# VH-VL binders against p14714r889to1111: the designs that were tried, part 4

Target 1, 223 residues: p14714r889to1111
Amino acid sequence: YLRHEVKDPEKAISFLQDLLHSSGLSEDQKRLLRTSVLCREQLAKVISDSDIEGIEEGYVELDCSEFGLQESLEAVVKQVMELSIERKVQISCDYPQEVSSMRLYGDNLRLQQILSETLLSSIRFTPALRGLCVSFKVIARIEAIGKRMKRVELEFRIIHPAPGLPEDLVREMFQPLRKGTSREGLGLHITQKLVKLMERGTLRYLRESEMSAFVILTEFPLI

## First folded at step 1 (VH-VL)

Design c4 (framework fv_cemiplimab)
Fold by ESMFold2-Fast, scan of step 1:
Structure c4 (fold): chain C 223 residues (1-223), chain A 118 residues (1-118), chain B 107 residues (1-107)
Amino acid sequence: as target 1 above (223 residues)
Amino acid sequence: EVQLLESGGVLVQPGGSLRLSCAASGFTFDDYAMTWVRQAPGKGLEWVSGISWNSGSIYFADSVKGRFTISRDNSKNTLYLQMNSLKGEDTAVYYCAKDYGDYEFDYWGQGTLVTVSS
Amino acid sequence: DIQMTQSPSSLSASVGDSITITCRASQSISSYLNWYQQKPGKAPNLLIYAASSLQSGVPSRFSGSGSGTDFTLTIRTLQPEDFATYYCQQSYDTPWTFGPGTVVDFR
């Protein structure tokens, strides 16, 4: 079983990170340590999804509550900032004005998990070339349903320079899990399945001549 | 225009010492990791040593570990390779190269020839 | 250490030919592979980074592909200036090892 196999290595990595954290570190070493902590946290998220079959079959229930969209987006950007700094890849954020006051009803933690995983992958496959960045764009379409309820269709675009993710990694994201699936592919596969659990959720990966992008669509009730 | 100029390559005796310099211009030197790569006559490329932008991370190939030291002076935009206990096997053209990011060497100097012989 | 192997060791070609050079890593290096060109008496030049990304200023006839352990460099419509030695290099883990090189010479 994969979860048992990964648990002991994760504990060893955590122990080594604690030892390094207590040492006098250079700025470059601190950046590397922060990146390794983020990698461990991503691995912990994969391990914590204890019922991969339940996720595959859609039996996992979302933990829905009221949350602020701006707060969630800020948390996601902070979560990926260490890798962004280490790789010298800038993140450019483009949010519509209404995001700052938008309150949603949904699973905040799972939304953050989806967005952080796709941002981290975009950063990993973006060269550290001046003028190249990852663009995190939100498009909101508000729909009034009768006199009582409003809903919002959110489109998240995570745009990065071509060619972007390797073809096989994108294939792993959408294909059934198999013995040869990479760690990166497993994370993106779970992300794709989590998007499907969201209301009207879809995840696509686009390739164009100068750019590639994750396009995530989902709907939330507006509070 | 990015330019890297190596200097210091000469004929030295086995067991001798030599310091190579690489003068950088045309980019913000303090923002980039730097590396030394060598090439023995008629042979392929061999990575020798690398140093991060702030000197916080330093790496060496096993063949030179304990004998060579890499350093940089960001105020002078200069990279150094101090070579001690030189062997005949160290005979090579030594290239200075800029690390584009994540050990992708986008600009190289013209190289400086080090000959270790009696 | 990660060992890099290239094939063929040498290749004879004519202007206008399309050629392919292969690079193999002794273990998975994801997409952390670079390709360099070196002309006689000159320093190496970066052609491709991250397995498939074309370096700024490099002609579009050069392309790279592959992931994991197997990688290829393709040169379409070979030009006179393309006769050179080509090296792959893994940037996954120290030491940053180069392949032994592939010599592309005139037929």
Scores: ipSAE 0.000, ipTM 0.414, lowest interface PAE 18.2, mean pLDDT 80

Design c5 (framework fv_cemiplimab)
Fold by ESMFold2-Fast, scan of step 1:
Structure c5 (fold): chain C 223 residues (1-223), chain A 122 residues (1-122), chain B 107 residues (1-107)
Amino acid sequence: as target 1 above (223 residues)
Amino acid sequence: EVQLLESGGVLVQPGGSLRLSCAASGFTFSSYDMTWVRQAPGKGLEWVSGISYSGGSTYFADSVKGRFTISRDNSKNTLYLQMNSLKGEDTAVYYCARDLYYDFWSGYFDYWGQGTLVTVSS
Amino acid sequence: DIQMTQSPSSLSASVGDSITITCRASQSISDYLNWYQQKPGKAPNLLIYAASSLQSGVPSRFSGSGSGTDFTLTIRTLQPEDFATYYCQQSYSTPFTFGPGTVVDFR
């Protein structure tokens, strides 16, 4: 992607308009899709060699607000549902009961963007074979810090069948951006950068004999 | 019922100019990127040029850059290829094709015209 | 530019055979690889896009696989109408480039 001039931003707008006119999508799904497309369009507008360092090290300010974790997770799953159905890859969700009442302070749209990108990649690299699925698991640890302050450490695991993502793609996700970086790799690299901007944020990709997984850790103030 | 019909291919002398046209019907022409692909007699396919749905962005193969210009008239559902400084190696059947996008990026040609033969000789 | 190669350059097959054509890119192109079919005297037809996605209206006996630099097109239970030339094409970056083609002929 980085080897040629900017992508066609007019085509991205056309694509966005077509998707927003689709029936059956929730307002949260439409917002997430619109935000994702607009963010990619902005990136495509100014991709150049000089911009690579800016993307790599540039400041990104989080737009923090109060949000419900369960609502965010449901929005993410619904956003990726169409691709899941089209590719015949099921998504299995495993959340602790506490998630249903959790209200967090943080950047809801960026969290959704991180989770949707990793889920979309997991779906894309899962074979459409009977019995194979993508598992979306959340682990939460609540800690009190001082008087009346609570925080929650969230671990998101997006588990899919081995062998998982191509090795080149995993490398592109963690290596500095350069002219040889693929579109998918660029998207995942930006996702990795966004995770690092979150409090105690880390992103790992695990590769085991029978499964592979994205493991995302982040911490939020609990309201 | 998507249909693309090329016209304008003729015999031209080296150094000459020629304009090809592609008439589109059966779809909303103004919503699709378009492309030109050529094929020399007995040879394989070679991508020549592409244009965005609005005409705001154009792209060219190195072999034709600076000599060819791509344009479109959305009100007439017509794609054009202006060919200048023609060379013997430009002899080919020229196809116009509709560019289907995947994840809004160009490069997938889902419908093609029948082609028009351009011969550059002597 | 990204160079595309195909193997074999030609093959002879009988109706009912299963055949495989390979395509290799000079650098990683992720899944930005398309397959086209061209019959003599006709325009090309898109068979597969994004390495493995079957174009609407194309028979299920056609399938594509691969990622990065190595890709395959498989035709299961070859039919008379499948005797044609097949081309791969990368859509990873401009200029878009085609492979040299594989001719599938009657044995």
Scores: ipSAE 0.000, ipTM 0.421, lowest interface PAE 17.0, mean pLDDT 79

Design c6 (framework fv_cemiplimab)
Fold by ESMFold2-Fast, scan of step 1:
Structure c6 (fold): chain C 223 residues (1-223), chain A 123 residues (1-123), chain B 107 residues (1-107)
Amino acid sequence: as target 1 above (223 residues)
Amino acid sequence: EVQLLESGGVLVQPGGSLRLSCAASGFTFSSYEMTWVRQAPGKGLEWVSGISGSGDTTYFADSVKGRFTISRDNSKNTLYLQMNSLKGEDTAVYYCARDTYEVTYSGYTFDYWGQGTLVTVSS
Amino acid sequence: DIQMTQSPSSLSASVGDSITITCRASQSISSYLNWYQQKPGKAPNLLIYAASSLQSGVPSRFSGSGSGTDFTLTIRTLQPEDFATYYCQQSYSYPLTFGPGTVVDFR
């Protein structure tokens, strides 16, 4: 129902954005258009997450398919980099060579949702100063199961300057939802629940003296 | 068209002071971080100093820290470099350049450069 | 501070040659690496930004690649106007730093 009420205005906005995109635009106008496109995509994501009860209870089924890991990581970074224009926070990416050829079987969109939410949160709590950045690191460990099957354990580290996220926000991420939970805490709580739905999924938040980090672990069949 | 024009470079004695200016035109000056880069005769490029679009944040290379100050007047579209306690090692062509940091988050590059102004520090 | 090194320091080439210049950072700078060309007596000119993006108006014979710590600038089919000094520069962290430059001379 909610989706039905929003779909017509969303189509109108998309049409107007396409018309503007085809026009000769100044650099400032191009930036504003990119921000508008990103906001529409974020709204679509929020509408998709309207089944919060199913996610919270862990009975939502993953929509698994074959996908390329490099393409997924590029899509996540593009979404986040557009929002980073407004916050002026740089993202440093560190991927191993094997990522470029890696094809996985799993829920691509949910993986992107998890990574984009943790990256956006990290950006929000990073000062807009040159030399301070969010580092997005991927570590891949490939294991053979028998003679024909392979799996990969992926570790995603999203590193940002200390002190990182507020203590209350980290608490809201891991504790049951209650009256007064912040909007940001709700988003991270949902992300944490989505990670639990992933194959052997775990999410940790590390706090050190000079840096803080999200550490996400999950396993995928390798095609 | 973006234009940057440096001025103020002259021969000055060791221990002296000098102020360089960079006149900017063809873009919204206050939206861009600006920078000074120098090049000693026959040597490579060395970044000297940078300033945010608002002028509130400044950065310096260790070789000039405490001796040079960078400032800007957004109402006049002008960038300044105040150079104090000059040394022979400060002899160089000084370029001003536009940094895309304030406007562009990807690339962050010096996309336009002035022609340079020569500062010679000698007795 | 992030130290930048370039190899070779100089090279001699003929018109029509293809050349490669390398740049290395002392720590990871992601893709925040720019390449500049400087002709004798003139100001530097931006060639490539974000490691691999060609600046508007720069001939397609120039290309950049790399990420993290290792980067390359390639010039295919050298033209007479390409004999110049080339500098890499990291835009990741203050203080901003340039490589020492690579001089491309004709023989």
Scores: ipSAE 0.000, ipTM 0.456, lowest interface PAE 14.0, mean pLDDT 82

Design c7 (framework fv_cemiplimab)
Fold by ESMFold2-Fast, scan of step 1:
Structure c7 (fold): chain C 223 residues (1-223), chain A 117 residues (1-117), chain B 107 residues (1-107)
Amino acid sequence: as target 1 above (223 residues)
Amino acid sequence: EVQLLESGGVLVQPGGSLRLSCAASGFTFSNYAMTWVRQAPGKGLEWVSGISGYGGSTYFADSVKGRFTISRDNSKNTLYLQMNSLKGEDTAVYYCAREDYDYLDYWGQGTLVTVSS
Amino acid sequence: DIQMTQSPSSLSASVGDSITITCRASQSISNYLNWYQQKPGKAPNLLIYDASSLQSGVPSRFSGSGSGTDFTLTIRTLQPEDFATYYCQQYYSYPYTFGPGTVVDFR
């Protein structure tokens, strides 16, 4: 797999250049589509400082288009399904009925990247014990603005058993990037920066006695 | 040459505290995660703790969680393991190791910690 | 925690033999498995990473295979310096866990 190809940082940079050159897709789309979940974390470690700085400072422009929310959620679950099966951690999905017909205007691939990273992290820190699972919940709040404009506030809750993520990993997610940041921490840090690029995007990590959760809020125009 | 040298292992009474050090040389210390692995006399290897390159993320085995703290001083190229509330079960040779991605590619020679009265 | 088991616990062999050591994870770990060699009184050294990748400087007589839950370390044409204890280790999730080790002894 890609881990063998990109273990050496110099080879990893060459590999990324080759990926960008060999595709007819945009550079951002090439990175998103070709980077598997497991490879995304490794490739993120070897991405140049200027690429990470672009995300960090909010210079990356969102590629907005019309998309179906249900299709995006299904794609995210598919992306994490192999890890879920391998770790024997069940994913339970809880969506409101309106999700099946909901069409949004926004950056579908970035939304999927955010959701897949937080789901994968939740799966990694969930024991394979009877009755324990990762719950993926969506809460939608629709507002009409005038006669022809609708918006939806989406709240994604990715709930997993306590204690959840290590406190230091959560701290690393919200603190400025430093050289030598852990692989998991880098992935989650990039994720929280991507959430901030979304309209009114916020990401929180909650701890309760029996559960912990990622809580992601963002707004989309509704079509 | 990559070199790791542990120190600080001594005989200590149950309930006592001890700090181990690992001096690193031959590589850019801050670019690598570091790990402590222990081995009880005549037994196998047990992963104890890990720390990210800049020290922002730390991880612990359940057997030591709440009692041990891992830290590093990148200006001194030194890794530390602070061990509190020591138990007989903590008696072991403690190795420090460099983590390249997720595997331990270089190890120190180890330092023996004995916990007994 | 992911539990690792190894078989056999010990093995007697002669120089020139080919031997296999197995490692089993209590759940699927994909290819997130390393193999280490430890000689008496010495620190372990990395032999194989990512289940099948040979570490730089390690002789080509060592090879690894497997994915999911079942893994194998093979040593072809055993040399005198290969009499040691071998450990598998998963890094799929924290805490990282080692197998109990397989002792390769001279017959």
Scores: ipSAE 0.000, ipTM 0.418, lowest interface PAE 17.7, mean pLDDT 79

Design c8 (framework fv_cemiplimab)
Fold by ESMFold2-Fast, scan of step 1:
Structure c8 (fold): chain C 223 residues (1-223), chain A 120 residues (1-120), chain B 107 residues (1-107)
Amino acid sequence: as target 1 above (223 residues)
Amino acid sequence: EVQLLESGGVLVQPGGSLRLSCAASGFTFSSYGMTWVRQAPGKGLEWVSGISYEGSDTYFADSVKGRFTISRDNSKNTLYLQMNSLKGEDTAVYYCARGYSYGSWYFDLWGQGTLVTVSS
Amino acid sequence: DIQMTQSPSSLSASVGDSITITCRASQSISSWLNWYQQKPGKAPNLLIYAASSLQSGVPSRFSGSGSGTDFTLTIRTLQPEDFATYYCQQANSFPLTFGPGTVVDFR
C-alpha cells in the first residue's frame, strides 16, 4: 500500500500547483504556498515510486560524489529561507570553522533533502509572532583511519523553542506508514528512512523544558 | 464561477428515504474529496460523510453509519448522499463542501445548503 | 471518537477589541485543526487550516496557534463583520468532528 500512499501525495502536490494558478491569492500568500509546494515537489523529484519501496526496505543505493559541506549547508538554508522570512522565524547557523574547508564523499542531494525537511518542519512549529529562532548547529568529529584515510562524524542539531513538534507527528515519523498518515508525517517518515540509509545514520527527536531538537548523526569519508 | 449547489431537501416521513445532490462547477471536481456537513435548526455543525477524490474511500459519522451512503459521479461533477431509514434527528440543513481528500480535510468551499425535514 | 470543546460558549465584545477562542480535543490531533466562521443564515467559511495556516482572502487579523490538544483562534482589532459564530474542526481521524461553536456578539 506504500506505493499508493506515496503516489497520492505526489498527485496532491500537482493539484496544489493547479490551485495556485487558479487562486486569487495575495502575493505574500502565493509565495508562502509556493514555497511549501516546491519543497514537497523536491521530495517527489528525489524519491520516485521505485525509490520509495527501496527506501522503506533499505536497499536503495546512494548516489555518492565529492561535495563541499559548506556549500551544501548554504544550499539547504537557501531552500528554507523563503518560509523563514514569511513566518518571521530567524535561522541561526553555528558551524565549526573546519566546515568551510570540508570536502566529503557521499550523497549530497539526500543530505540536503534530510536537512531541509527537518528545518522546514522546525520552522513550521516555531511560533511566528514571537520573533523566535531556529538554531542549525553542526558538530564535527574528525577521525583518522589508518595512515591515509580520514572520516568525519557529523552531528546536525536543529533546535527550536519548546514544545516543538506535536506528539503524534513525531510518532508518525518513526512508525510504519498507514492510511491516516499526515502529509507532514509522510515527509518526516521518509526523511527518517533516508537517514538510516546514510553511513551510521541516526535521527532522534529530543524534547526538553526550554527547547526541542532534531539530532541527526551521519558519517562521511573526508577528502 | 466556483460554486457548489445542493438540491433534494424536502419534508419526509420517519423511516423514509431521500437522495441529496450537489452540483459542482468552476473547478476540477475529480481532484477533490467531498463532504456533507449538516446543521440542525439552532444547533452547531455536524460532519456527516466524506468521499475520496476517486470515490474508492468513504467515511461516515457514527449517527448515520449503515443508513446513509455517499457517492459521486466525476463525469457529471455531482456528489450524492443517499439517506435511508430517516429519523427526526436527521432534520437539518445539509451542506455540500469541498475537501482535500489526501488526509488534509479542510472545507474551503461550501454550498448554500438544502433543508431536510423529517416529521410525520 | 475525538470530542471537541470550545471556550467560551459565547462572548460579548466591541469593535477594536482583541479576542481569543479556545478549542480542546479529547485526544491529540497533532496540528490537524481548522477554524470556520458562520454568520446567521449563511454557510460557514474557512478561516484557518492546519492550526495556523491562514486561508486565502482571510484578513491577517485572524490567527491560529496550538498543537496536540489545545488550540487558540485570535482575532485582533475586531471589526463589525467579525460578529459571528466560530467553529473548530479536527481532521486528524475519522469521524471528523466539530466543536460546539463560540458565539461572538456585539457588547
Scores: ipSAE 0.000, ipTM 0.418, lowest interface PAE 17.6, mean pLDDT 80

Design c9 (framework fv_cemiplimab)
Fold by ESMFold2-Fast, scan of step 1:
Structure c9 (fold): chain C 223 residues (1-223), chain A 123 residues (1-123), chain B 107 residues (1-107)
Amino acid sequence: as target 1 above (223 residues)
Amino acid sequence: EVQLLESGGVLVQPGGSLRLSCAASGFTFSDYAMTWVRQAPGKGLEWVSGISGSGGYTYFADSVKGRFTISRDNSKNTLYLQMNSLKGEDTAVYYCARVEYYDSSGTYEFDYWGQGTLVTVSS
Amino acid sequence: DIQMTQSPSSLSASVGDSITITCRASQSISTYLNWYQQKPGKAPNLLIYAASSLQSGVPSRFSGSGSGTDFTLTIRTLQPEDFATYYCQQSYSDPYTFGPGTVVDFR
């Protein structure tokens, strides 16, 4: 069911984007097309028939390697910048100093997919008005384990103006997949499943009077 | 069933003030942004103002900025439009509408509208 | 602000006709375009959102197309209840702006 529904739209979007790219386009249209291509590529990286089945059932193996946290965070911000500019929503980044030198052992690509999906959703649900901001905050807690190993607990907070995500979308994110799940809801559902595959991974959505936030917690060995 | 009911429209002298109300029912009011749209007699639709679900963020058309304020009381499921320094060109039927966001398309639209309340600004 | 224009301003048609209304934005708005129908003395009703998505309960004879700056609303096999005023509206950027409307009259 899910496999069939996701695969067809992705191919259709790719075909239409290629057709539009071959046409004469204004600079605004080219920018929007690039944003669409980036969003499709992120969806393709997260979603495949095999990956969806494995992620839902917890059978997917993470592709762990050494990576730099600062470089990963910068890549994520770059992935979402075009939508940020289009909607006149600013991104404010707040990282502790130690992040610049952190080298982690884990699945860099999946971490980027988790962060980019939640940032994209936050931008989409922030009204297109000058001066509004999505805040991307990182909190790091380093702990030594034994003689040779260090570990870091990372908390990512993606804060955006109220009211935030619709209640149905938050429900789709946390409830089992069902017929009629939206594309955005599917993306966020897969994101919360990916977080659960991470070491001590948790994802919460907080709703307060003036703001709402994604709160993502996970642990990585430090290299 | 979603229902929106406007009230408060009346004849007002130029320079006067008026507050419109919109009573909402049939949905979780605080989960939705709300908007006011007006229509002058025999003319088209003009967006006036919008407010986020929490009430923390408000938006205004340039023609009313500084004169109108939008607010909501989520405990009473009611939307308000406070209109000050009224001018003849503010004469219109004022509609309240619910702002829906379709996550699959990333678009905002006004999916349910009230019946409208007529505001006449004249001497 | 993004300005919206519609053509024609008015259109005379007969039941059974197929009609097309166009809407143009002063700058690219991607697919952030809605269509509304308003009958005399009544509140507007949402027909189409995201340029081409049909609102629940709206007859399939209504369809929308376009992206960027140029958009169309098509009504196939016009019915008596379709004689109304039609408005496009951009939802891309605050302030949200409507087109001036197209009046569809009986011929």
Scores: ipSAE 0.000, ipTM 0.428, lowest interface PAE 15.9, mean pLDDT 80

Design f1 (framework fv_felzartamab)
Fold by ESMFold2-Fast, scan of step 1:
Parts: C-alpha cells; structure tokens; sequence
Structure f1 (fold): chain C 223 residues (1-223), chain A 120 residues (1-120), chain B 107 residues (1-107)
C-alpha cells in the first residue's frame, strides 16, 4: 500500500531531475539536485528492500556481515552533511576512543538507515541558527562472553535543541500507520520498526526544557 | 597530506584592493566549510569570514561586511578573499583554515598565512 | 552573543602543571577548542570538543569544560610548550569566536 502511495511522487521527482539535468545548472543547484537524488534513493531503498507488513510483523531478516563502526558512522555523517550545511545546522560528533578499532557483526546498511533518518529529522527540526547544533554521541559498553567472544552495547544519542520534533511526528513514529502519513512520519515509523529487529533494539524520543534527543540502543557481536 | 597554501598578500595603500587565494590539497575540498582568520602584528586571532562547502551560505565579521567578499571554486580546490576599501586596521597575516563540519566548527588545518600590509 | 575571556599570561616552572582558563556565558553548553601558536608559526589544534587530543598531541595536554569556564591543563610542562594559547567556540550568531589568547611562559 505504501509502495503504491509513494511511487507517483518518486516518478515526478525523477522527471523533474531529468529536466534539470538537460538545462544549465549553478553549483548550488547541482548540489541540491545531488542531495534530492540521494534522499530519493534512500527512501526507495527503505521501501523496496522490505515491505511494511514484513517490517511490522518482525519477520524480515537482517543482512549481517562484518563492518567497521567508525567507517559506518563516517558514511552516515557524510550522507547528511550537505543538507546540514545548507540548513546552517552543525553536527557535533562524540565517539569513544574504541570506536576507531571496533569491528561488528550485523546489518551495516540498516544501521546506517536508522542513524541517517534520525539525524535528518533532527536537522530538519533544529532552528536555522548557526550556533545551534545536532550532537551525535556514541556510548559503548563492552562485555566478554566466553572464549574469544565479545559483545558491545551501543547507545546512540542524537541530541538537538528544544522544541524538537512535532508531537504528531513522534506519534506517527510509534503508532500504527494511517492514510496521509507524512514522508517524515513514514521514514521514522520504518526506522522505529527496524530498531526493534536489532538485538535488544530500543528507540526512544526524549523531551527536556533545553533539548530533545533520539536514544537508540542496539547490541552487536564484536569481531 | 592536508595542505593549505595562501597567496596574494602584499603592500597596498588605504582605499586599495587585494585578492587573496588559498590552494587546498590532500582532501575533498568540496566537502568542507572554509574560513579566513587574520592576526594583526602582535595581536590575537580574529575570524574574518566563512563559506559553506557549496558556497551558498556565507558569513562575515561585522568589521569587514560590505568590503570583503569570500568565494570558492570547488573545481580548482581554491578559496578566495576579495578585499576592497582596505584600511590600516586590516593589516594582518591572513590564514586560510578548514572547518571540519563533522566536529562542530573547529579549525583543524591552517595554512602558513599571507601578510597584508595597508599603509601609505 | 558569547565573548571568551582568557588571562593574558600564565607562568609555570618546568615540570609543574599549567592551567589556562577560558570563560564565557554558559560555555559548558558549547564545545571548546584550544590552539597553540608558537612565534612565526600558524596555530595548531591541541584540544577539540572540550577534552579530546588530535593525533600527535602529547598526553600531558588535557581539557575540561563546565559551567562558565573551560580549562586547558598542561601537566609536567616542558620548555617547548611555551607559546600563545587560544580558546575557541561557536557563537549563536554564526561566528567563530576566539579568546584573547594567553601567553604561557615556562621559567
């Protein structure tokens, strides 16, 4: 259902992008076009890789492989960087030392989708004041579980200034989908369901007087 | 590996103009916000201007607004500062600096600087 | 609109601990960065995001930031640490803001 609902907008975007490619573009217009292509491809990937019913029922299998956490985090930040700069919203990254050498076994692409979607939402709903930032913080807790086996509990905090996300958007993230669900609401709802597919996966949205935050918890085997 | 090389500094009379260049190498220039920072002889660091990776967002210190123009050419990996209506108080070493956007506005690499002297 | 205040000079004996302060309204809510500048040279980043050291910076350099004051601490200070030190933060109005600088003398 949702695939049918969003297909026409994707076709319209593709048609407009083709028209823009055939015309002269400024550097800034080319960057906006590249950003729109990346956003469209990210949305299509989420929809095409897993149907909503499969994600909601929890029967979709994760595509697990070995990956480096630092490389994954760098890819996520690069994916959102252009939009962040154009909105005048800085991203501040705070990773513990061990992240640079950390190799995990899990679904790298889905982890990147989860982190990119929450970062994009945080950027979109942060006031366009230069001194304000989105903080991307990682907390790692490592535990040995037998001979040569280790696991890490990863807590991702994406902190941004109050007031944060609209109440309707947070509601759509956690409640069943309905007709007229926004693109942002659809993305966050899928993200919330994907987090639940992760081992010990939890997604929370916190509101405080000075700030709001996504708090994402997952667990991975360490290689 | 990361290098920033400033050029274009020199002696100019009050009211004159000068164009500074900063040649970048060793990194993907188009992905980074760039800044100009100056330092008058024997004085501290003063931020002058900043430009986003695309060039669409530009910032100026109040002391240079309307006189200086920052620009960049990502195809040439070069940052520019066009300085017009120069004053004696603009005399300084001008540094090109990279703003590592992934880390909230710190200047992780600086060029060697180019001296601008405004005097008659 | 934040203004960063540093002492103009700090003196320390070799091997002793130097502390350089940087004060600003609600500075603890912002990230602070520290730069070292030796005569005739460009500034070098020595601390980023309050307390982190770039590769190649000696472990004797550390930082903290809470309330209204950030502090750069140099333990076991050596002669080569003699330099000007600048703190930096982002202003809400779109500016990179530097402190006035502190001259560290190792006597």
Amino acid sequence: as target 1 above (223 residues)
Amino acid sequence: QVQLVESGGGLVQPGGSLRLSCAASGFTFSSYEMNWVRQAPGKGLEWVSGISSSGSTIYYADSVKGRFTISRDNSKNTLYLQMNSLRAEDTAVYYCARDYYDSSGYLDYWGQGTLVTVSS
Amino acid sequence: DIELTQPPSVSVAPGQTARISCSGDKLGDKYVYWYQQKPGQAPVLVIYQDSKRPSGIPERFSGSNSGNTATLTISGTQAEDEADYYCQAWDSSTAVVFGGGTKLTVL
Scores: ipSAE 0.000, ipTM 0.405, lowest interface PAE 18.1, mean pLDDT 79

Design f10 (framework fv_felzartamab)
Fold by ESMFold2-Fast, scan of step 1:
Structure f10 (fold): chain C 223 residues (1-223), chain A 120 residues (1-120), chain B 107 residues (1-107)
Amino acid sequence: as target 1 above (223 residues)
Amino acid sequence: QVQLVESGGGLVQPGGSLRLSCAASGFTFSTYAMNWVRQAPGKGLEWVSGISGSGGSTYYADSVKGRFTISRDNSKNTLYLQMNSLRAEDTAVYYCAKEGRYSYGWFDYWGQGTLVTVSS
Amino acid sequence: DIELTQPPSVSVAPGQTARISCSGDNLPKQYVYWYQQKPGQAPVLVIYEDNKRPSGIPERFSGSNSGNTATLTISGTQAEDEADYYCQSYDSDNVYVFGGGTKLTVL
């Protein structure tokens, strides 16, 4: 029920918000638009959570389509920008030049969900201190297979200051769900299961002396 | 339904070379990462090397870096391990292993293994 | 750079519960997988992602991963469960590591 009744209207709302954003707006209109974006983001999260049983068991099918990687990364950064501003934690983006022209075949919304959840968690656990930021890095390895087929292996690194995420949250992310799992832990657990649904998808959490990082690896056909 | 059949093992002198093959069937070979895992006589399992579905990424245990090369031919559904500069400690049964789709880092199917003996 | 430590052997009487441990510093952050190997045979996956059973694996096999120790539990152990058992995990560089193995003797 929730997926069927809400997902299509959400896409319509997103389209209307994009059209309005492209228009000249008053300050009151800008405030209303920002509120609408936040409401859409909450709806997207609720829709995502409605699939939890299928995601946990690996039954959910990916909704694959052609998309631009640069546009997806920009959408993700925009989605997390409000928390970034509120917490006064800067995001530093480091993408290779080829990202701007990459067109991929895959599940764009699930990729955005994975990246936004890991970025939001990184921001939440980064102190608002001078010189500290969250670094969002992309590494792309392009491989040609045959005359007309190309694939790209994408590595996303979301680096933040030590100590990083609480041990309980990292545990909840990688271990089976149980009663009493936090909302944050549930979101991260769903995220690691979504990564595993992607082609050779892996999600790891690193702790170093001065930094911690999410490392996400996945492969996509290039169009 | 999934089958993995290793071949190419045998007796080789120290410093020699061997190429192992693994013929895969019963699944879409190009979609799955493949690995080589070895077991010395009477000893435990040791992961040797892995390769992504496309062949674009390869990974090696420190003990074999610079000596072994993993590769695959997706048109022939075949995985390879080129072993150079062989040492006595490379003596083992070499298993071909397939990764599970949703469980990166686990091996859901294994071949029966091929024995490599490095001896004078 | 992770290392997984298993006891070299465990003995159990038929019908009793066998517990095989696998210890490592990063286990709470990583999934653990368990393999059964009988003499002259290839390993068989018996537990994946800490506590899940592949189809065809008996209900008496279960797993857990808490603290720095993962545990394979075999309830009501039967003679056919006599085998070598290996735990396996991974590190952040996509390197896979196996424990040293545990010989389960059912006597």
Scores: ipSAE 0.000, ipTM 0.413, lowest interface PAE 18.1, mean pLDDT 80

